# Miniprotein binders against a2bj90, part 43

Target 1, 235 residues: a2bj90
Amino acid sequence: MSRSARRKTSALNTVLRVVEVFASIQGEGPFTGTYSVFVRLAGCNLRCPFCDTRYAWSLEAGKPLGVEELVEEIARYEPSLVVITGGEPLLQRHPLNSLVEGLESLGLRVQLETNGILPAPARDEQLWRVYHVVSPKDVPVRVPGAKLHPSWVDYARATGRAWFKFLVANEQHVREVAEYVAKLGIPRSRVYIMPLTPEKLDMKELLELHSRIASLAVKWRLNFSPRLHLLVQLP

## First folded at step 5 (miniprotein)

Design u1
Fold by ESMFold2-Fast, scan of step 5:
Structure u1 (fold): chain B 235 residues (1-235), chain A 110 residues (1-110)
Amino acid sequence: as target 1 above (235 residues)
Amino acid sequence: SDEELAKKVEELLRKAEELFQKAEELLKRGDYESALRAIEEAAKLLLEAARLAQQSNNPELMKEVAKLLELAAILQAAIAEKIGDEERALKLLEEAFRLLEEAEELAKKS
């Protein structure tokens, strides 16, 4: 990296490209039901066919916000949990570490949602200290370009602060997930299966899909994640 | 004594590693049945090693046993992926997960 690129990166260490900030209930994963503020960062390194936040794919979709300004905005909601999502938040890794530092200084609990393609946090990053829900896209949905970075398994083992959440539509998908995580050495206690929800399901269809995937979680002895916000019609 | 117990654990770990080398060679040849038998024998030795390592209160040995239990699980899962029988593959995956849970519990104690 040139000196000009390094100066540009340093200048961006206090600025994030933010698509939206809003209060809701965390509907997914180990913190389901928690009153949360969602911070959606711009930019993504995947183009998932089932993506419902395509508006966040470009970095230009985000407005530049200073880390200190963003921390103050989040704090006004008085949340029990700050969910940093995107796109792919780790694309803005350097200013993201600064944001996490600011949020932790206020005693706020932070959860990152990531596709796991970029490396897990190193011990000297502020991100090392927060919770991570990793959503691999290599199985079972097999998104082109998706490959879980192996450092996420090491991070989960070292910290106990990472879980792996998989979108599944049927039992064959659940089997593929079970094979995948076992081969990586990921304990089933760290694994969530979640319904792959097509757009425009009615409430009856949505509930039936949740019921089927939950039953498969019981059968395969894996954790189940709902999409609770969809069931209660929150963003 | 704790030292004699630790020596027994080291012997069990050496035997397990030999079985893993045998299993990998068998797996390369497509002999999944023989590979599975070798891995199951290694897992049995490692579960005994885990018990003795806990009795000896040796954290370093507990970590080494945990690593090999994880390896046993990974190899068992690899065989499950190659087996066309759905029910048998499911049983192998369940056993692999059980070994991973034993490894995680042992690592937490070290």
Scores: ipSAE 0.005, ipTM 0.493, lowest interface PAE 10.3, mean pLDDT 85

Design u2
Fold by ESMFold2-Fast, scan of step 5:
Structure u2 (fold): chain B 235 residues (1-235), chain A 110 residues (1-110)
Amino acid sequence: as target 1 above (235 residues)
Amino acid sequence: SDEELAKKVEELLRKAEELFQKAEELLKRGDYESALRAIEEAAKLLLEAARLAQQSNNPELMKRVAALLELAAILQAAIAEKIGDDERAWKLLDEAFRLLEEAEELAEKS
């Protein structure tokens, strides 16, 4: 196979359905506080009752953008981190690998947010080389249709490039998370608990919830993820 | 029977894959109209396959159909970008998402 025959330049691998692209601060997970560009891809394989981005559920909510055009748009922000989120980004897996290749070619650091239902990256995918924050929906607040693909645990052990982030409302949820990660062999150092925020909390309620979940993280020796963007009123 | 439904789904998937191969070659040649027609025919076969796979309650078949519907949607989106009409192309991927969700729910129950 010659370089001119490479499928990397084919139309099949070059279009993504994109809901929005914007600069902000990463408010969640291991890179909290990082100046980031967020790329929200359309489409989702779940219908979570607590979802705050329901506008991204349908693929029709996205605009078709070429990978090269999207890479150029992202690069103009000069971000410290590119956060690819959605919906569920892995539903657009083929052109997503092409996007990651383009971003890595510019030396940009990439983090994928995923629900973990679809398989983890294979070694021959560009996605193998980037960071992943996996948000399982099978524990503690069970979402119909949700089940973590077992390959994510293997990927995390093999690469050290995956973390697991869980939405929790109370101590019982934290116990269930602790049991779940112990059974799967996920190290506590790669586990984050994050406040499950109902719609329309005022700032005082939001701070009190963050305080309670952070205290539980200390008690159970797990990492804590805030929703920093909510606290500082950024997108 | 479930076995008869599975065989019919396999036949539909084989025909759809042949149409995808034809569409990829047409896209490579810049024949967007013929490529679009091939993808539309593949999508029709896959939607029928989805219905039969759901009737069989076979989550593995449903996942396979969902993957091919995803491929059909990606190909339609690529063509739509070249000819300037994309609304319809992405509806097919939404159907693939629904089928995948149903397959995961069935796998958990069984």
Scores: ipSAE 0.000, ipTM 0.133, lowest interface PAE 18.8, mean pLDDT 79

Design u4
Fold by ESMFold2-Fast, scan of step 5:
Formats: sequence, C-alpha cells, structure tokens
Structure u4 (fold): chain B 235 residues (1-235), chain A 110 residues (1-110)
Amino acid sequence: as target 1 above (235 residues)
Amino acid sequence: SDEELAKKVEELLRKAEELFQKAEELLKRGDYESALRAIEEAAKLLLEAARLAQQSNNPELMKRVAALLDLAAILQLAIAEKIGDEERAYKLLEEAFRLIEEAEELAKKS
C-alpha cells in the first residue's frame, strides 16, 4: 500500500517500537516446534534478574516501524505462527491491536508472550481473538512489582486462549507454582513449567535439567515446556 | 528565527524535567495521583516543545522530545497501574511514537 492509501486507514498508520524480526522455531510453550516469525517489541515494566533480553528493556531500543510495513515484513516469511514478544508487548497496546488486525486479515496465527501485569484483552480488542502465553513473575521467581492481573484467569476461562508458563529450577519451585495456581483457580491443563536455564550450561547439563523438570511435571500433573531452541542451537 | 524556537524548546524541556523531578518526589511519598498529574503536565509541555521543534525542522530536538514523551508514558503507566487508570498512559505513548516517526522523517529530509 502507498503512504497516501495508508492515511485513509488511521489504525494502520500507527507505529510500533520494534527491536528485531526473525524466523525460527517456537521452542517454548503450547506451540513448541512450530515454524514462527518472532517480533520483539521494545519496552518493559519489569527488571527481572534472570532476563535474557535486557537489551529490549528501553523503548529507545526499538526502531519505529509502521504497522503496515511490519505486516508486510512478517508475511514475507510465510510463517505458521507469529510470536509477538518483548520486553512487554502490552505497553504498546493500541498499535499492537492494529498489528493483530492486519495479521488476522492474512489468516496468520498470532501468539503473544506477556508478563501478565497489565490487564488481559477486553472483548472489543483484536487481542481478544489471539493466543496468549502469560509468564507470571511473582512466583516462583519473585520480581519486585510483579503481580499477575486477575483478569488473565477470567480471560483463560472465557476463551481457552491463554496458558501460564513458569520458570522453575527445583521441586520446591514446582510446589510454589502448584499452590499459586490453585489459589488463583488456574486449571492445571493451562499451566506449563519450564526449566530456568543459567546461560553457562553445557549440553549435557541442559539436557539433565530438562529431564529433571519434565519428571516433576509428570509428578505434579502439569504440562512441560522445553526450551527446544537451546537444545537444537537456534535463536 | 530557528535559534529563538530552539531556545523556547530548551526552556520547555527544562520545565518538563522539573516536573519529572517533582513526580519522582511524590512517588517516594506514595502520592501516586499527584505524581501522575505532574507527569501529565510535563507531557503537555513536551507536546508544545514537539510542535515548536517541528516548525524549526530540527530532527535532533524532535528525537529528544520523543524520548522524553516515551519516558513520561512509561512512568504514567507504572503509576496508573497503582491507581487503576492506564488509558491516559497508553494515549501518551501513542503520541510519543508518532513524534519519533516524524523526527525520523525529518532526519531523512536533512
């Protein structure tokens, strides 16, 4: 579309602060193994001590990119899944809804990764219709200021389009997660535990950690998320 | 003149920074509502600064204004979550991104 044509559709003229766009395999969560395009948005409302993407914390880390241009770039990859991550994507909620609208118009499946501090989508948002993987930071990794917004539980129950993914290192962490989800009324079927991976692990240690956490998932009747991209050495 | 416009922009940025300092002090006292209002007042000054920077065709000033509006939006969002009013912060964030886009377009023309 030309710049003049875009001016007729004000929603498509909205801009997003984008850190990177790249193709890979989704290595985590309910869509593990899917050929995906990752869109990393800038800005975050937390400062997690175990954050792998500290470079995305500032909104200045992202370049402004128009929604239409971003949709065209994503479409060129012909992905089975579009993963929108960050920082915290919901900080850019208005333009994000416009991006989702554009992606849905092309029949693309969209997954958002969020820390869940900001409210879940309302029914009149485009975000209501896409998938969400929520990574609470209040349990078991305790991050100051982190609190899951209760609307995410209601959204998960109403739509079946939200899952809750927790980083765990040991059985005590899994116990804390089990207590947390029971207290909030989150169904076990919507809960994933995932290995908390220090950066300095060799492949044998990484595999052993995965095996240990997977065994705990079976014991506690929770779903298991690998970090598949780490095991197969992809971005 | 372009020099007079640049001086006015610098003065507006100085006043906005004073309001950010006031907001930080209010946040330390737990007065979230007054802190939010101080940041909203700073944002209004920054929007006026953006208008003047645009008139002077100064992409460097536009980038500085946009960066401060981004900061104002992030701070508003953090505070608004404490008091349950996030809509104002998102609107300001949208305006900040628009100004960054305008600053980049001006830089291409220079």
Scores: ipSAE 0.000, ipTM 0.147, lowest interface PAE 15.1, mean pLDDT 78

Design xG1
Fold by ESMFold2-Fast, scan of step 5:
Structure xG1 (fold): chain B 235 residues (1-235), chain A 110 residues (1-110)
Amino acid sequence: as target 1 above (235 residues)
Amino acid sequence: SDEELAKKVDELLAKAWELTAKALELLRRGDYESALRAIEEAAKLLLEAARLAQQSNNPELMKEVAEYLRLAARLQAIIARQIGDYERAEKLLEEAKRLLEEAEELAKKS
């Protein structure tokens, strides 16, 4: 008997530490423009200087919510996509698998956003069937302690359900990303570059930055991810 | 130099995370003995990283490293408790807490 299957069955009333649940438009990655419910889990294993959600860094920032309660709250929004983000959601892996099981039982499409330091899902996890946007932090602006777990490349090749999203500010960053993904064997079709927005920018500056990074994506034959929610002033 | 210390600390943290990930995979497969060995090795690297960070005269680096060490120690403590190694879990948490408090005190002086 699979330990993962037994674990999922027995974890019926597990608890997640949740910072916030809100409806918005997915502004990033392969599902940009989708009406989504965002579930921000507490806790993170990195301290990125460009982080937009520093309030979620501490595990203590999250309120304890039962999986069943959270599933019902998400369902109320009738979303086209459930985005599970954080912090680093995989820090709460066990109850997260139970949450995914509950959401799948309602026919909801789920996307996980992760820094990829912890291992990719195993075949016997509910997370194996979820879409993943992996944001490596070991390139181009390296965050101390950040190293992409090699299993994410294997998972992407095996499932076609993972993409790799990189924050970039200039062409040198794009070059470093291109070298990184080539070294790891990540297909360009699975790679997104996204504007790095560490400072508070006005709307004109934000649009100009998007334009520059999008042009670099065309030049380097990579996918482009906007930060659409910032451009349209949604959370 | 402080720059060389920062690089060495980063390398040790990366290796500790790699061993922690390996321990999680071994735990999933029920190989508790190998998982325990991986956690023990990760703990040694974590303590070495903390020692080197304390040798630096850079309060920002100490604060940054202490935050990562605290998170790594918490995750390793959870894994160690699942394996039944309560003593290792508590030791890692206490050391990480001490380093974080020390780094925060130093940052206030800068």
Scores: ipSAE 0.006, ipTM 0.381, lowest interface PAE 9.8, mean pLDDT 78

Design xG2
Fold by ESMFold2-Fast, scan of step 5:
Structure xG2 (fold): chain B 235 residues (1-235), chain A 110 residues (1-110)
Amino acid sequence: as target 1 above (235 residues)
Amino acid sequence: SDEELAKKVDELLAKAWELAAKALELLRRGDYESALRAIEEAAKLLLEAARLAQQSNNPELMEEVAEYLRLALRLQAIIARQIGDYERAEKLLEEAKRLLEEAEELAKKS
């Protein structure tokens, strides 16, 4: 291949389809309350009925952005955490590894949010070194096509850099989550339960739901994740 | 029987998914030729699954197969873009978008 053709191919290998980039507070999971920049990648391999980001489902929803340009844009926010989400960000695995490399070179902490259907990072990937919040969709609110890849449990045990986050509405859901993680050998210290929030809840109802799910987390000895951004009215 | 047909579809989907996972691993390693072969094989299995699902006249099963096929086409588009084949990538993305629109319309009717 010519040198000019190699330049074009290299540029394509470092391009991501990006829906949006914005600063906010991480409202969920182990880094709740952290000043973050959110990078929403286009494309998803699921069609969850309770999805808040249906606009990101198609790869066509994303604008092509070069990895270097995206790294510079993220760096301008001076974030404590970079949250890479989507859709399903692992659908763009190759340029995503390049993005992570660029962000880590600047000393930035990176967290990936994934549905866990695609395999966990291998040791030779840049993604091996960052944090992952895995949201399995096979329990308790089962989504067609959803199945957690078993490599995520191995990755979590090997690195201590993965947590599993489950949407729950009631105690029966918590029981199903507890049985699921016990069967797979996931330590309870790596498990978060989070309120399943319907769109029509007012603030009082939202607080009551948070309180109820938090109480269940204590009862079942699991970690609790709020949806803090909803409570403080941030994106 | 309907049960045997659904089991056959599940087996085809499982094999297609293993091939898609292998394609992503190959893509990560820069082996685009092997990645393309793997995802093309996955797409063929998904097409067979779609024919069987159509015969069952089960909307949920058809929607599940359509979702896997969309994923395979998107992965193929990503690989095509990585090797510089923009025309192929755009065509595959258009096909994936069409399948998404059809599946969403079917979901509204069922």
Scores: ipSAE 0.000, ipTM 0.176, lowest interface PAE 17.5, mean pLDDT 78

Design xG3
Fold by ESMFold2-Fast, scan of step 5:
Structure xG3 (fold): chain B 235 residues (1-235), chain A 110 residues (1-110)
Amino acid sequence: as target 1 above (235 residues)
Amino acid sequence: SDEELAKKVDELLAKAWELVAKALELLRRGDYESALRAIEEAAKLLLEAARLAQQSNNPELMKEVAEYLRLAARLQIIIARQIGDYERAIKLLEEAIRLLEEAEELAKKS
């Protein structure tokens, strides 16, 4: 690339605000148990009261990293899955598309975690081709300002590359989730319920909560997501 | 009441996010003029949310609105870099600075 062409590239396409990069096991969702590298991007458009990653809420919590540098750092871990998460990664949509392009060029599988307030990928975005786990925050634990963008349902139907993951504490929450996904036309095969874990549960309490929510998943014919990393004490 | 103020702030933030979402899609398409209009409308809603959050004297709500103001300012700066009009770019930068100043004041009060 010529210097002139590189100078014309905007910060929208070349730099990401990154909080942390680390290797672990994906503990949640459809890829539970996969050796993964987690890329936590800075900035979030919500302030969830149950949030475990409040340190990532501000864009200023992230250090600026070039897309090429970040691709090289991720590749050194040799992961089976790259999980892009953080506050809300779609706040950095343009450089995120460039990151995804770089990761795909290396044959790496990419999963995005998003709250679904910002629109789903369009067909001409690199993000169209990767996996998405959408965590709506308008049900059952209602968060101020949260509303799922309707394009996520269309994206899920069109691609089969999106799932919807909901935090639940009891059967009433599961009922609300079931009604919500039925109204939006989200297939149950695309829906995960996951235990809403209060702070400072001991291991017995954590296992009992997982068991209760898993039983509700069977009863309501929904998929179950554990929080495996909490059960095996990984980050 | 404080609960009614919080509800109104939530409604304003939800509307502002719809406009931010629209602006990001327009930016992706290279439609900087429409993106600018969407962000300017979002900024107006966020400034009203800031006013109501201050009236509520709720620290968590004030911090939330401050972060939204910072995001709106960032998007105005990004749009200014893409817009081909130097005078309009300066105007957007000045507006972004004002949003950042409001965010700082709101954060200090929380």
Scores: ipSAE 0.005, ipTM 0.377, lowest interface PAE 10.0, mean pLDDT 81

## First folded at step 6 (miniprotein)

Design m1
Fold by ESMFold2-Fast, scan of step 6:
Structure m1 (fold): chain B 235 residues (1-235), chain A 107 residues (1-107)
Amino acid sequence: as target 1 above (235 residues)
Amino acid sequence: DDIRFLWRLAEIYYRAARRLEEKGDLEKALYYYQLALELALESQDPNLVQRVVEQLLRVAERIAEKKGDYETAIKAYTLAAEALLKVGDEERARELLKKARELEEKA
């Protein structure tokens, strides 16, 4: 096979639309505090009113990168964790599985951030073996079109590799989350509540929101996710 | 005191919405004004409810003018009227419902 024919095949099967790649500290969820490389994929199947990354909504916002090129770029950072986020990364599921395979072959730990609308990984996908933080947008923030796919609950029970992270503003939101996870049978130990933080907060306001939601997490016996990167002024 | 925390949360989201509105990010401003309104109602502060209602309606009107999204403005007038009824301001609530109907007839 010529180089050109190989490149044509790779472009069809193993290219990702990537918005940005950068090193930072994971500020959210079960891996808070971990030195990470963030890979933001383009395209999203939601239009959340509170979205801070609207620049990633369009698939055209992403630069086409081959999986091998992207793996090499990520590896140069020598990260403790690779965070694949977006948009909605599962919109690019096929080349994403190839990316995960490449990263796993280097011994790199991978975490996916997803809205959970698209199905959870099947056992024969490379994505089955990595960590997933699922951020449902149907409760409590009620984004139109946002419905958690039920397979994520089954995946979480089967693998222990999924957590559910909910944006909350007040105690009523936490109550709605508690009812929601109970009805779906999501174990409380897999549930995180995180403060809903508009991008124009000052540091005092940001700390007050974190303090209040953390107190509610203790009261309701749920895990708390900060937005640590905002508190320490990192990307 | 939970009411004190609710009031402070309402203020935080209200102030954030004000800053987003000043930046021209009207859709985010509307979302956070709606959240501030819910929190203000829970905090049992009718004066805060009135202040949030004024900003909420102004942003909804600006969205309608900019994008032709009159449905959003009508929903905002209705939501504001419901909030005013809950705090006992029946006169203003009736005025807002009248404005919602007038806006619906223009769309």
Scores: ipSAE 0.477, ipTM 0.790, lowest interface PAE 2.5, mean pLDDT 88
Fold by OpenDDE base, second read of step 6:
Structure m1 (fold): chain B 235 residues (1-235), chain A 107 residues (1-107)
Amino acid sequence: as target 1 above (235 residues)
Amino acid sequence: DDIRFLWRLAEIYYRAARRLEEKGDLEKALYYYQLALELALESQDPNLVQRVVEQLLRVAERIAEKKGDYETAIKAYTLAAEALLKVGDEERARELLKKARELEEKA
């Protein structure tokens, strides 16, 4: 295969559909409080009724950006973490591996946010090396078409670089999460519960919801994920 | 303590669903009315259950009219009837189950 054919195949693998790039504090999961650049990718394989990022569901909602250009844009923020999110980032798996390679070459840490429907990274993917926060949508929120791919449990055991973040509204949801993770053999130390927050809550409502779910996390011996960005009024 | 928290949570989701409905996001409003109904039932407040049922049905009917989604309306009537039975409103529950069957025959 000629050097020209390798360059053309590399060029097709170098474009991402990106909705937005912004700097903020990671508000959720194991990296809460980290100064982060967020890259929101376009396209999703779910239609969650509670989704706050519906504008990212279509691939056409994203602009095409080159991986090299995107790496340079991210690097200008001097982030402590790069968070790849969106609809579902793994729909753009091939150019996403190229993005991770570019970011890691600069010594940047990367975290992926995924719904866990698509298979976990294989050992030969650049994505194997990064951190993953998997947000299952089958339990307890029962989104149609949501099912956690079993390979995420195997990836979590093999690497220690995956956590599972579940949306919950009440104690019944927390019970369902506890039963689900026990059945799958997910260690409780890797499980986060997060309050299911509708849009346009006032600060009193938001704090009350956080307080209730945090108390349930302690009762059920699970980690608590805030929505810190909402509490501190950051993007 | 737990019952009072469940009631407050139900009221939070109910108010949020109303604000979403006012914004025209009927699908998200419906989802949060359903969640508010579950929490209202757990709180054992019949008055809150009745208020949530009324809003749930109205939003489901508006979705059915706008999208031709009679299945969503049937599911909402069934869920509402089951909720009303749990709070002792058997008469209204029977009326809603009748409406659900009438919609199934038209679908």
Scores: ipSAE 0.720, ipTM 0.867, lowest interface PAE 0.8, mean pLDDT 93

Design m2
Fold by ESMFold2-Fast, scan of step 6:
Structure m2 (fold): chain B 235 residues (1-235), chain A 107 residues (1-107)
Amino acid sequence: as target 1 above (235 residues)
Amino acid sequence: DDIRFLWRLAEIYYRAARRLEEKGDLEKALYYYQLALDLAKESQDPNLVQRVVEQLLRVAERIAEKKGDYETAIKAYTLAAEALLKVGDEERARELLKKARELEEKA
């Protein structure tokens, strides 16, 4: 009985609720320009007013998909990078660790996009071994409930595998980010500022916003993340 | 302390929901339990989340039974599972998602 129950539970623990899987170019963060497969997991613990992927907010937005099936689908794209995003992928932490294990067994590089509210990986998790781009939503954009878990700073220092990517609209936002990361002891080399892009920007406005935020990154000695996919009209 | 503030707000809405439930206003009780759950999951307290989940699901099931409509129960199970996943209770979250799927198949 116990063995049958364990097998059944293990199978359930290897199912992810997946919204979409597609190939594109990573447009953001430290791996900008990389040919990637994006895996969007369902469910989110925030309701950001600027969110571009509101269709992924509910767990029910995702179809149940076995980890082995998902690994095989991803592998067929032969990607340079697997980007696991969502929603908030850490909401599905246990089966996510199984997915990472499968992907790493094939030699694939994995990057997780997370809002950083849930704790950073522990050393015994497969997630400890992959790259993480943490996008805090408490500063400067002030989303209710979006407090960064302090373990992410320790994880970044211990592993060198986490970066912090902040949405900014103006210099006041950059100042707030600079103060925030200094207070938490986050090295500037691990900090990216990225344009907060409102809906309905035309290409000229989008380029001007990128130019302005990039100039602020130089002024404040921070890294700059574009939103390259928006500039080249990729998903 | 934002987390302690969210915790206290969750407790206030939880108590309000309990009073509305005692008064027989199940629909308003459900609404306030949902608000309490949203705040409880942000407070990162698994015990508070579990306490709110128990009352939320019970009230949602009673409302669904009265209306002969599974939609309210399905939504409640899904929201409860999301909150439990957020605070690390994956086992109970999986149980609730399974029940939500079973209700969806019957609907």
Scores: ipSAE 0.000, ipTM 0.087, lowest interface PAE 23.8, mean pLDDT 82

Design m3
Fold by ESMFold2-Fast, scan of step 6:
Structure m3 (fold): chain B 235 residues (1-235), chain A 107 residues (1-107)
Amino acid sequence: as target 1 above (235 residues)
Amino acid sequence: DDIRFLLRLAEIYYRAAERLEEKGDLEKALYYAQLALELALESQDPNLVQRVVEQLLRVAERIAEKKGDYETAIKAYTLAAEALLKVGDEERARELLKKARELEEKA
């Protein structure tokens, strides 16, 4: 192998394609309200019709950043939580494990957001030790190609570090979620339903949608995830 | 439960689809129009069902024209016909099913 080829191969093993890094408040899931730094990785293995981050679908949308450089950038924000999202971050699994190792070495708490198509972390991965919010797209929103990998249920039971967050538009969607999680043996305590919010809703529409889905969460005895950042107009 | 909640939710998705159509995001517009149709049927408001059917067909036809995706148009015609049957508009439903068959023959 030439020196140039060796350098290129090494860079690929420790480089992430990053769309954006920014500070905000986690608006969703079990850590709602936490001061966080968001790291959006490029590339996705789905093409959801309702996706609001289509600009991240291609790997080419991301700038190559070294793991060490990215860790330093994140650390400067002094966050309570690092949220790694995408696209689908598990598409960049190898350098992602290196990023997690670097962040944990600094005592930073890490949450991964994933569509759950790719397998859950193995015990020998750094990713085994961090929090995961899994957003299945097979039920109720029925995205082609989406199918939750069964290892996520095993991971959740073994670690207590995974939750399942479902986009819902109506009560029929909530019923489908309830049936789905019962069939898979996912405890209701680890299930969140979240409003499927179109872009550019006015504040009244946004609040009405949140109110309706929250009411359904109470009725069906599931946890509710808002989209708090949308309500308070943060990215 | 309350018919007003169903109507409100249907209007939210209808307006979302309308705004997306105006912006030229036809795939998202189609997705939200389909959600609006489901809710309109549950609300049992035949005027809303008609409005959403018109929106659904217009968006699907534009997708077919711009992307050559006649499968999407066929599915939309079929879905719209089923909805119209549920609200008692048998004649219009028959016309839409005929149009779906014509598009299948050309596909």
Scores: ipSAE 0.291, ipTM 0.701, lowest interface PAE 3.4, mean pLDDT 87

